# VHH binders against Hydroxyproline O-galactosyltransferase GALT6 (GALT6): the designs that were tried, part 4

Target 1, 215 residues: Hydroxyproline O-galactosyltransferase GALT6 (GALT6), of Arabidopsis thaliana (Mouse-ear cress) (q9lv16r187to401)
Amino acid sequence: NIMELPCGLTLGSHITVVGKPRAAHSEKDPKISMLKEGDEAVKVSQFKLELQGLKAVEGEEPPRILHLNPRLKGDWSGKPVIEQNTCYRMQWGSAQRCEGWRSRDDEETVDGQVKCEKWARDDSITSKEEESSKAASWWLSRLIGRSKKVTVEWPFPFTVDKLFVLTLSAGLEGYHVSVDGKHVTSFPYRTGFTLEDATGLTINGDIDVHSVFAG

## First folded at step 7 (VHH; framework vhh_rezetamig_d1)

Design s40 (from b5 with V108I)
Fold by ESMFold2-Fast, scan of step 7:
Structure s40 (fold): chain B 215 residues (1-215), chain A 123 residues (1-123)
Amino acid sequence: as target 1 above (215 residues)
Amino acid sequence: QLQLQESGPGLVKPSETLSLTCTVSGGSISSGGYYWGWIRQPPGKGLEWIGHIDYSGSTYYNPSLENRVTISVDTSKNQFSLKLSSVTAADTAVYYCARGRYDSWNEILFDYRGQGTLVTVSS
């Protein structure tokens, strides 16, 4: 099903999703796992939340302004990940992968929050964000605070058969995702789409959705 | 840097076969996990998926076009091609070649596209 947002989102708006990830299913040729012909089946558990915009032309699929895709099992990397992207007129933009914060800075001022963000490990973050100066500045501020690593942590927020509360909120420079009250990821606004363009939400995949509401 | 470039005649007569080629640079058609396809946009209308092919020659066609469409791959030239037979004025469109992948919900998703080439069908 789809939840309609007739006037789109406004600054400070939020959407809450209460759900529970399903157990992994057997998948013969999962494209997200990059299996080759003749490979064995893989166990996969993933779902997606998508903010949709209005179609450019009738007969086309709606734009996917935000594609938020948690993968509990089955990603090609073998790790739990959250992948984020935009799709417009059958074309994907640049994917952002949140593979967890694998190392913890020993500075208390920078490690007080659990975040699943690619800036933590992406050596090319500046080049990827060069066309968006505000996004680049935000990512750079995060990167500068990274001085020493003392432990490895996986802040992946979802567990099979465990109920969660996900909040998607509209901030000044992007969408923010929190799970069970903890910030998990952010997605900077992409060129060509504003908050008012986000007129629908869809949820699909290995998930039991209990409730969805806007506020 | 991956680049796709369409080539072929810009004018085709009704009842003839439209033939387009896509040349791939900066990547290999033989690399696993990818599909190579064609999309078109008639004047004043939306995008229409035509079909796609993998390196082994497995094809998937739009049912409304499948009796007229043939997509083929030439791995030695790093190219793939579209043939659309028995064309009419309704086949006038900008034609794009593209690279894509399936997601886990069996949806083809494109991540690279050529600049497009206009094909006009007229006598």
Scores: ipSAE 0.156, ipTM 0.583, lowest interface PAE 5.1, mean pLDDT 77

Design s41 (from b5 with V108Y)
Fold by ESMFold2-Fast, scan of step 7:
Structure s41 (fold): chain B 215 residues (1-215), chain A 123 residues (1-123)
Amino acid sequence: as target 1 above (215 residues)
Amino acid sequence: QLQLQESGPGLVKPSETLSLTCTVSGGSISSGGYYWGWIRQPPGKGLEWIGHIDYSGSTYYNPSLENRVTISVDTSKNQFSLKLSSVTAADTAVYYCARGRYDSWNEYLFDYRGQGTLVTVSS
């Protein structure tokens, strides 16, 4: 259903969604699976949360200022994914994808040039005591190069039939999504619309929505 | 009318790199809202998506092929290309270049395909 946002959003605004994802359903023409062989049904579970603006032209779809699409099952990658995008004048932008339990070193997107937020394990304890061994550490790092790469894990935050609390907030440089109090993704603002243009919110798909409120 | 035409060698030796080019006419590969990619069909099997590149240059690859695949674009020639490294007999297939777009729900929709070119991997 549609929730109206008559004054749009402002910096610091947030929307809270309480719900739970549904188990996968059988789908005959699953477009998120890319190419499907034969007439066999595919199991799909996905939902969409979209901030909409006002139509500029009659006959066009409303602009999607933010399209947030968790895909629990059925994505072409075979992994749980959150896909984020915009749609202006029926043209979808460059998709931003966060895949479960995978580090990402991709280049930034053209529109926002900011990647999805990633959970860093931060296995390096940078205490001041490490400075006391600075010379030995420097010598070793010179022989090996930067010997330690930060291990990054991005856990998919949704589970079938598990209640979640999702908070979408409007920050300085983009939207931030938290689930159960933990930051999950960020999506940079793209050109064409301001926060005040976000006049509606829709939630659709394989989800039982319990409540939605703005603050 | 939009036309896509594959070109490249019909025979590639095992362990070498397969290189194919798609020439696009009647439309621009820099058009917003579209993506351009490669699909293959091994003899007697179904279609397999290899990967695609969107108008902004972002690439997406089939996870089973991602360590061997590179897709690139040449906007000055209105062409895009596939490189598939370390080929084996399992890579023998008809290769198609294709255009795709997102439907109203941001779900994938391929709406144009070339005629296809057979690539045999054999010594």
Scores: ipSAE 0.373, ipTM 0.688, lowest interface PAE 2.7, mean pLDDT 78

Design s42 (from b5 with V108K)
Fold by ESMFold2-Fast, scan of step 7:
Structure s42 (fold): chain B 215 residues (1-215), chain A 123 residues (1-123)
Amino acid sequence: as target 1 above (215 residues)
Amino acid sequence: QLQLQESGPGLVKPSETLSLTCTVSGGSISSGGYYWGWIRQPPGKGLEWIGHIDYSGSTYYNPSLENRVTISVDTSKNQFSLKLSSVTAADTAVYYCARGRYDSWNEKLFDYRGQGTLVTVSS
């Protein structure tokens, strides 16, 4: 199931997906769950939404300009997660993982971008992102000190058997994903994966797709 | 012919740091598209994922262990290592090093692992 975007995407393009996640299925060869003993099946519920580019050679896998992969159940961390990445000829880039935390959620950012916390370590929340500040506010933050940790719970936006409206939009610095009118995550544009190269959208996995439209 | 071999002390005292090394032969740790990590199996229990490092150098740790775990690679020796601090008797387990092939949609945690090494935490 593919929606063609014959002229690619442009700045300000929007794609809306209306769908409903399916209940977990039994997976005999666990792929995103913690390892199992013996032949026990694990329960998995995940889907993916991908912006694809044109393949260079017939028979080749198309480039995944944006791979957006909500995992409701079965992630190896045991938590609901959204994983984002790029892929070209089975070569995946560095994964961006979002789970129930948003660091610096109350900060104003250029272009209104929000960062989701990466699942890894405690230091990944406060240290990985260095926000630029106005010259005037930089000295003030240094004077106060960095003992204040600003994190906000990021609710996983998908629920089994609950209808959702997902909007994917092309912003100045990257893609923005909203669910039911609330911003969920952003994915910065990457070198070699250009907005205007996104000529297709595919949706696959544990999901019932009701409608897809572009605007 | 890919072989992974765990090495390190079989006995660690409570509160000390457990340090294990995995030596890889028949393949390169620098190969793109792979991740390298650790899993363990306490006596009479199932497998537990500890953490892994991917080909980009990003580390991922089990949330229940993340403030005690460090995984690192030494590409010159074709080795990767686990450090688990502040151990208790609950950390007694057979520890396995493992390789996985990254694929975001069809992510297989570990398709290859070593023979395992028993680590007992006791005084």
Scores: ipSAE 0.321, ipTM 0.549, lowest interface PAE 1.9, mean pLDDT 76

Design s45 (from b5 with L109I)
Fold by ESMFold2-Fast, scan of step 7:
Structure s45 (fold): chain B 215 residues (1-215), chain A 123 residues (1-123)
Amino acid sequence: as target 1 above (215 residues)
Amino acid sequence: QLQLQESGPGLVKPSETLSLTCTVSGGSISSGGYYWGWIRQPPGKGLEWIGHIDYSGSTYYNPSLENRVTISVDTSKNQFSLKLSSVTAADTAVYYCARGRYDSWNEVIFDYRGQGTLVTVSS
């Protein structure tokens, strides 16, 4: 799919994509996937959403102002990943990667990694100001149902065959991506890739696109 | 450190074959997962992808050039080469050799490029 953005984007612009990821397919050519499993076919499910700029010369590939690539299956890390990057005249920038389902113990910054929004597992029970009751009913209530810890988790926002609503918005410092009303990731603006240069949007890959809106 | 260096004649006569070699140092072209290719830029125009060769020896050429282009690799010398036949003045350009890899779905990205060498097609 190609959507034209004749005037480009401005601060506060947003694009909404409604779609559904497809089940992983058997990728017969391992060259297409970075996952290496010898001579065996690999299972791949991924799609990309790209903001494109104006071509410098007819016949060239257009600049990719934002390349947003969710990988549900088939990344070499074995984890669900969202990879983000820019490309101008056949030169890709530094890839920024967000991995799903990371524990606190796995929070290391790596070259090319970007900080992803992490949601605390909300536990309304946990409070520094809360005082414990020692009554028998209190002991029973704690035994049978109340979570005692808050964990930080970055859930991968896409699921095979589940409809999603993705909003890409142009903020002060960069693009912001939310899925089903929750912030997922951000991508800082890069020199040479300005909002007004984003004159097209393409969506490709293992996805059924239901609708796309610009606003 | 990986370095790529183009070499070949700076002047080629019309109708002849342009031959360029890229010498790779600090890395091996027989390593899996990498692609080795050529890009050019005519004066005053944009970059044009010529083609590349992958770790299995498979070649991929720009459709506009595919009947004139041959890319080959010599793993014993750690070199790869470009031959472009039947050249005309339109083939005058700075030619770059490059290393690529897959970074996005089904797309080769070029993460290292040589300094470039000017090739002029003239008598």
Scores: ipSAE 0.091, ipTM 0.463, lowest interface PAE 4.4, mean pLDDT 76

Design s46 (from b5 with L109M)
Fold by ESMFold2-Fast, scan of step 7:
Structure s46 (fold): chain B 215 residues (1-215), chain A 123 residues (1-123)
Amino acid sequence: as target 1 above (215 residues)
Amino acid sequence: QLQLQESGPGLVKPSETLSLTCTVSGGSISSGGYYWGWIRQPPGKGLEWIGHIDYSGSTYYNPSLENRVTISVDTSKNQFSLKLSSVTAADTAVYYCARGRYDSWNEVMFDYRGQGTLVTVSS
């Protein structure tokens, strides 16, 4: 599952992955899934696509310039999720999550092309504080007279045993991910993780990889 | 906002026990879905995971250190601590406390880290 990027990544570069997600497996590691008292295992179906950089120190894991992690089953939220992040020297950055939640839009999108635009979210203990903050934000928006916007659902793009074509492209402001020709999500470039540092690609998890192409 | 702060002695004598405490603010140590741990970086070497404790109180230690390491939590103070016994010069390092989260992969990784504290083991 390790692919070198012989041409590297430059503006406009594309990586195409053709694959099929696998059905859920039984996961016993409490570090992977939040097991409750008495739980033997949980069902998990997920895979990750990672752009790797150069190691700072030998013996360490390579930095993850982009960690793209679709979770079909087993996310702590109970929802299908795509999580995106960076990792440098055993430290994750701020997770950006697409949870099948709704984006606000002034017009209905007839083609059903909807982006998940929830960025820089902390999904930890601060999730309760964030929800409290969101409730307070809604209350304040109500008082200051903000108009409600139309809300459009973001569909999770992967299905067990269904072949997909994922394209990861390097744009001006960040990486863009399309599945079966439809834009799904974007990941802004982060300080310290330059496009030129992306020298490797790995694909792991509950997936049958059929083909990988870089260009 | 979540913040982690290490505290403890900067100098420890050989054969003594190193004791460090991490104070957590902006979040609760009792919250599910997280583990709280320690990593270190000896001079000229890479990062080394020491161990962590999860929300249920279960501890996990680096096999190379497991006979000398104890990690404990004090939820009333919102703190967790490291004790490393029988220290030698090889234990000289910058020590970091960290919060980890379930990343859905079998990797020891963290999403928040303290600033680090230098611990020198010398007489």
Scores: ipSAE 0.346, ipTM 0.679, lowest interface PAE 2.9, mean pLDDT 77

Design s47 (from b5 with L109F)
Fold by ESMFold2-Fast, scan of step 7:
Structure s47 (fold): chain B 215 residues (1-215), chain A 123 residues (1-123)
Amino acid sequence: as target 1 above (215 residues)
Amino acid sequence: QLQLQESGPGLVKPSETLSLTCTVSGGSISSGGYYWGWIRQPPGKGLEWIGHIDYSGSTYYNPSLENRVTISVDTSKNQFSLKLSSVTAADTAVYYCARGRYDSWNEVFFDYRGQGTLVTVSS
């Protein structure tokens, strides 16, 4: 553990990490790249930031309230990815993945709890609303007004050997991650992993950490 | 829905071999990118990883148990099994079978787990 959070986090708390991702290294661990026996090593560059809770039993790993794992190179998808998850007593929860451009609107939340893509409102939505003549047009107008169109671009925020400033903030309904002042992703709070339980922060992997501070 | 179910004797005598089988439903053991393993929890203690086998048949064992552990798969029955030889009272625990995936991290963690089965080592 590199930083203790003795009173946990509260709404509006911020953790700032200043660091620089390292160049890819050769990796043989099949857990990272689905390597088979006899496969060549994969070039990997990834790091993780983890909010940890108190372990209930001595000798166990502490729970991961938030596992934030940027993968610059070496993900099985071949894309730069940010994976987010929880882990309790050696069991991972359901992973949330940000993979560059995505075409699935149904995997996004309206209030921005999960946003890996830039969103833009379709200029034609107003005309679509105006064309509706059905009895439920007000209902459709309301739903259309909350719709968003996924753009073709989600810029992966990390670059090898480039200094970054990452801010992790505790919002009303989840954690928010910004890099160099721009929102990158959000992770909703999960049952059993409240923000007040976050008593430690660890950073590991292909990264040179310059500073970490809470505010 | 993926389901893992442990089966085997709940009582094993000291010095004998503990043998457990995990039956997998709703998914295939032959699927690439996954590993299948065993973890246990002795009474009053934390979880201990025993070992796992990946889709290619490669096995990985906890060094403290490696001389006594064998994990194998039977793809025709969609099952995998644990054999732990020369058991003692210290091997009394709830045993869980589990599935992990290879797109996680450099850790022995799983994404699905059976409900567990209590194995008592006693004469």
Scores: ipSAE 0.411, ipTM 0.729, lowest interface PAE 2.5, mean pLDDT 77

Design s48 (from b5 with G32D G33S)
Fold by ESMFold2-Fast, scan of step 7:
Order: C-alpha cells, then sequence, then structure tokens
Structure s48 (fold): chain B 215 residues (1-215), chain A 123 residues (1-123)
C-alpha cells in the first residue's frame, strides 16, 4: 500500500501507477456528503493517491503533500470528479476540483467517455482577485488583453475495470498528472508542502494496483 | 468568514469534568454538509481526535475516550460543546474545535480549526 521515497522527490521526478478501478460499493458512512437524513446507502467508487510528507510530531499521521482523489461515482455533485488537496495535522487545505460529465453512451461503452472540465487562467495576479473584485478584475483583463476565460475539456480518464497508466510528474510550478499519455490535471505547489519532504506514496480505495515505479 | 473559538476554564481538578464550548461565526452549525468536532494535543505529543457531531445530532467518539466523552450542539446559539468526565493529568492538552466536510475523503479530517485553548489538569 506504500512505496517509500527515502531521498524525497526532485524537479523532473515522476511516479507511474498502473491500475484498474473497481466497481462501486455500497457506502453507509455518514461522512460522505451524498448521505442525507433517511438515506441508507450510496454507491461509491473512488480511490486516492497520496504523497506523504514529514511528520510534525511522532505519533501523528504524516501530512499529505498531494492528495489526488478520482471519484468515479458518489461525489455530491453527481459527476465524475478528480479532487486535489493538501492535508496538514488533520486539516485540509483548499480543494481543487476537476468536474466532468458523462456522455450519453458512457454507461454502455466498455471504455466509457466522460468529460472533465475546468477553467484555465494564465494570469495568476488577476485570478486571486476574481471572487471579491470582479469589476476591477474585468477592467484589468481588458487592459492587458486577458478578456477571456478558457474552459479546458478533458475526458474523465478512469473507467471501472479498465486498466490505466497514470504518471505523476514534478514540474517547475506543480504536479502534472497524465493518464494513458494525456494530460489530465495539474496542482500547484503549496507553501509548507515541499517535494524534498516526500517520504512515501500511498494508494488506497476502489482500485486494483498492478504496479508502481519511480523514475 | 468562518471563525471557531474555544472557551472554557483553563484549569480543571482531577476527577472533575472538563467542559469546553466552541462558538461558530460566519457559518451555520445546522448545515447538512458538515460535522463539528474536537481534537487535542497533549504537551510533547501528537494530535488526537476526540469526537464529532453531525447536523442530525449523531455523535462519533474516539474508542479510547468514548466512555468519558459527550459532544452536543446548541443550534440556537450556533455553538457545540465537549464534556470529558473523570479527568486526570493525562488529559492536560491544548484543545481545538474544528469543522469537517462530508465531501472530503472518508476519514476524520477537518477543513477549519480554532486557535486552541490550553487545559491543565492539576490539583
Amino acid sequence: as target 1 above (215 residues)
Amino acid sequence: QLQLQESGPGLVKPSETLSLTCTVSGGSISSDSYYWGWIRQPPGKGLEWIGHIDYSGSTYYNPSLENRVTISVDTSKNQFSLKLSSVTAADTAVYYCARGRYDSWNEVLFDYRGQGTLVTVSS
């Protein structure tokens, strides 16, 4: 369940995971947001791939430098989702979500074809102001020629019982995740979660892991 | 913005009951997307989950503490509380109240935490 990384990770490092997602199981744990008053169970299929960091204190669980969590079924949105986050001393950071939708024939196709979409923005200065200063942000985008918001469509890359090859690479600005040779998501590095502190990789959940290797 | 603030006595005598309250502002305790709980850190040791309560009033406790712990909510005051009975010196710790989300991975993890309050158990 764990691959040790005794020297940590460096820029340009990559980890390859070969695996196959399992069919959905009945989940009765009320910790899942899809369970509401009166619900007895929800069908869930999800797995997680996590880079572990250095423990702050012995006896604690290690921090999660990267939490990568594909949810094939059971997300509260009702869509296939890849959620990414960090966790330090039992506390989550801000989740980043790539949300997709199923095509009309996904359920009948052995390969499945789902879409994963996200908004992509290159201007990091403006993106931090979007929520509270949309008028000012709009004017700045017009002045610097950034008057467009780009939707990036990616097929949701995981299908129940279909073998996949996932590569996690450490780039200059963050992690990049590719599946079957196609880029799927990226996750910027966060303060306090450094590559050099990565001590291990864990994979858990509704997945049959065939192999894991680092390079 | 969401803020969680612990309050209660900083000193408790052995064998008595520790009582702490968490006041929530900027968010509602009645939301069906969240659970509310307590964690602690004894001096020189790691964090320990104590327990949590969900929007429906269902409680979940650390098995090591479950015979001594009660967590309750007061939705009219937007507060939740911890009672830990029969305390000993081993219960000396910084106590944190916290909020967790049901849409995170299926683990006892939180997305917001108070600043913590030191509780010393001594005679």
Scores: ipSAE 0.450, ipTM 0.754, lowest interface PAE 2.4, mean pLDDT 77

Design s49 (from b5 with G32Y G33S)
Fold by ESMFold2-Fast, scan of step 7:
Structure s49 (fold): chain B 215 residues (1-215), chain A 123 residues (1-123)
Amino acid sequence: as target 1 above (215 residues)
Amino acid sequence: QLQLQESGPGLVKPSETLSLTCTVSGGSISSYSYYWGWIRQPPGKGLEWIGHIDYSGSTYYNPSLENRVTISVDTSKNQFSLKLSSVTAADTAVYYCARGRYDSWNEVLFDYRGQGTLVTVSS
């Protein structure tokens, strides 16, 4: 399913997705997979939410401005993961991963807890300087993004057959994802993948989508 | 044509470090489109992923092996290497070096591999 966003997104815009993750299915891959065990099929449960931009050239796939990919089961790490990335002309950027961590007692992820990285505004007084602005300097700051990286710990927000409400919002420095009213992860605006370019939304995978709306 | 070739000793003593190198020809390991990694197959068992490294030097290791594994690249020689410390008889396997294509939906899929090299751990 595709949802059009004909005017793109603006600062403060949000998209809400209501859905339920599906149980794991058997996935066979003729290529060597990182999660192979003998001849047994890999069990996978994952879905993706993608913000798409406009094509530069006819016949190309549209840019994926934000690829948000929760993996409940089947990640190579064996842990629940949310992976975020960009893709342009079939070239993926550097993946940002929110992964489970091991319990000290049993070396396993307990209660599906994970840790994420998010970018936050740099509020250092020393960096707040009144300088003559140049269009190029302002443009580069806007394109690259000026923010401070922080780590946030949370329980993995998705459970098979449990209804969730996911909100994707457009902040000053990047996208913010909340599930059931709790902040989960953030994704900084990347060079060439700006908020105003996001003109479409797709949702695919092991998910039953109940509703999607923008506001 | 892309070719991957493993090299290193075929016999390693228990408790020692296994060191293997993969030489890449017909392609560049500096390509941002690909991952480079190691996979092994113990006798009578399936394939086991050991780890991989991307163009920027970021490494990803099998959690079962992460305390013993180091993967590194030498871009000047177009090579990447595996070190596996504290080996035991359970580490006896055919070791393959491989190229993986990153696809976020399918994770890393290894679409090319070398011929493999047998490593026996024995005293």
Scores: ipSAE 0.019, ipTM 0.385, lowest interface PAE 4.9, mean pLDDT 75

Design s50 (from b5 with G33Y Y34S)
Fold by ESMFold2-Fast, scan of step 7:
Structure s50 (fold): chain B 215 residues (1-215), chain A 123 residues (1-123)
Amino acid sequence: as target 1 above (215 residues)
Amino acid sequence: QLQLQESGPGLVKPSETLSLTCTVSGGSISSGYSYWGWIRQPPGKGLEWIGHIDYSGSTYYNPSLENRVTISVDTSKNQFSLKLSSVTAADTAVYYCARGRYDSWNEVLFDYRGQGTLVTVSS
């Protein structure tokens, strides 16, 4: 399924996806599941949401400005993961992963937390008593918006057969993903693509899509 | 850091075999779940996938080229190679070697690529 975004996105735009992840299927293709010698099949449950742009050259695939890929089961790490990346001219960029981890020492539990990176504002006021170059430092902090990249731990937001509401929004520093009203992850804007370049949205994989709308 | 470097003749005569080698440095060609392949771009056209060889030794070739193409690995030299037989002017292109890693989708996509080498087919 494709949703057209004829004028692309603008700052403050958001896309809402209402859907339900499907139970894991038996996957035999070694390209998908990284089957080891002796394995016949592995269980996989994953889906992807992709913002795509217009292709640069006739005959090539369109760029995937944002590839957002929740993996409930079947990631090579054995943990629930949300992977984010950009793909242009058959080339992946640097993957940003929200990797699952076990809150207990219990290795048998696959339900757990994920570590996601996001840009966050440093809202601390300086308790520094030092005045050396303070005015220049203060103005610089204001100009750069006090933005910094941090790692945050969340419960994995997707559950098989549970309806979710995912909102993808175009913020000042990047795309923000919320699930059921809770912020999950952010994807900083990458060089080479503007919000206007995001002219389509595709959704594929182990998901029942109930509705998609923009606003 | 992983680097890939193409090498081979920049000029090949029509009907002969084009042979290119990719030298891998900063990583091992035999480690992990990965595949190693070739992509080309003819002048004024888009990228075309030629083929790849995966961690299990299985080869996959573009159907339009499969009768002419062979991809192989030499793990002792940390290299992989392309042979394309019976070349014509249509095979003139910039050739790239590349590495992909299988993760979750059945897509022929790469995460590392060489700088490319121009191969001209001319008499």
Scores: ipSAE 0.439, ipTM 0.744, lowest interface PAE 2.3, mean pLDDT 79

Design s52 (from b5 with G32S G33T)
Fold by ESMFold2-Fast, scan of step 7:
Structure s52 (fold): chain B 215 residues (1-215), chain A 123 residues (1-123)
Amino acid sequence: as target 1 above (215 residues)
Amino acid sequence: QLQLQESGPGLVKPSETLSLTCTVSGGSISSSTYYWGWIRQPPGKGLEWIGHIDYSGSTYYNPSLENRVTISVDTSKNQFSLKLSSVTAADTAVYYCARGRYDSWNEVLFDYRGQGTLVTVSS
């Protein structure tokens, strides 16, 4: 489905999505499940929310200003994941991923927290200044027994057949996503993917959408 | 660092076969994580997917080009190639080789592409 945003988004804009993730389905497409010939189908449960812009050229798909993709089951990592990215002219940008712990099926407990890595670009394009800061942080991490900087958030916020309220808000430095009143993830604004160009919202995948509204 | 570089003639005569090669450096063409393909942009038009080949050697072609396209891979040279037969002026375009990933929601999308090479079909 699509919701039009005729005036685009502005600082402080909110989009609220009320929905319910569906149970996993059998997925045989190797592009999604990475199945080898003869393998059994993989069970997948995932959905996406995308802010789209106007296409520059006829025949092309519209830009994805924000691709927000919760994966409850079936991610190649084997973990519940929220992936965020941009797409322009058939090319993905650098994916940003927030990975969670597997929940226990029989209990309302998660055996861990959602573990969000820093919102850095792929390892191939780190800055020299960041390396200098990293060197300073290295000895401190050794002192306190920490080898990697991570952000620990609330448990993976989506559960099959459980109603959720997701709020996407346009902040000063990026998009902020909250689920059931708790902050889950943020996505920094990227050059060429401006708030004002967001002319539509699409929601697709393993989800029953109850309502969508902007404010 | 991953790099993809197109190579081949910039001028092809009508009815001939257009042949392009993509040389991959900084990554392996045999990785099960990726597929490798070709896209083009004719003057004044949008991007058009031509086809791709996956790690298992399976090929997927744009139905409008299917009868004229062959994509193949040479793992020993870390290269993949495009052949487009029976070309006409309508095949004049900038041609890009590209890498795609296996979690794109069944879409033909790429996460890296070459700089592109202009191929003109003219006598």
Scores: ipSAE 0.462, ipTM 0.764, lowest interface PAE 2.2, mean pLDDT 78

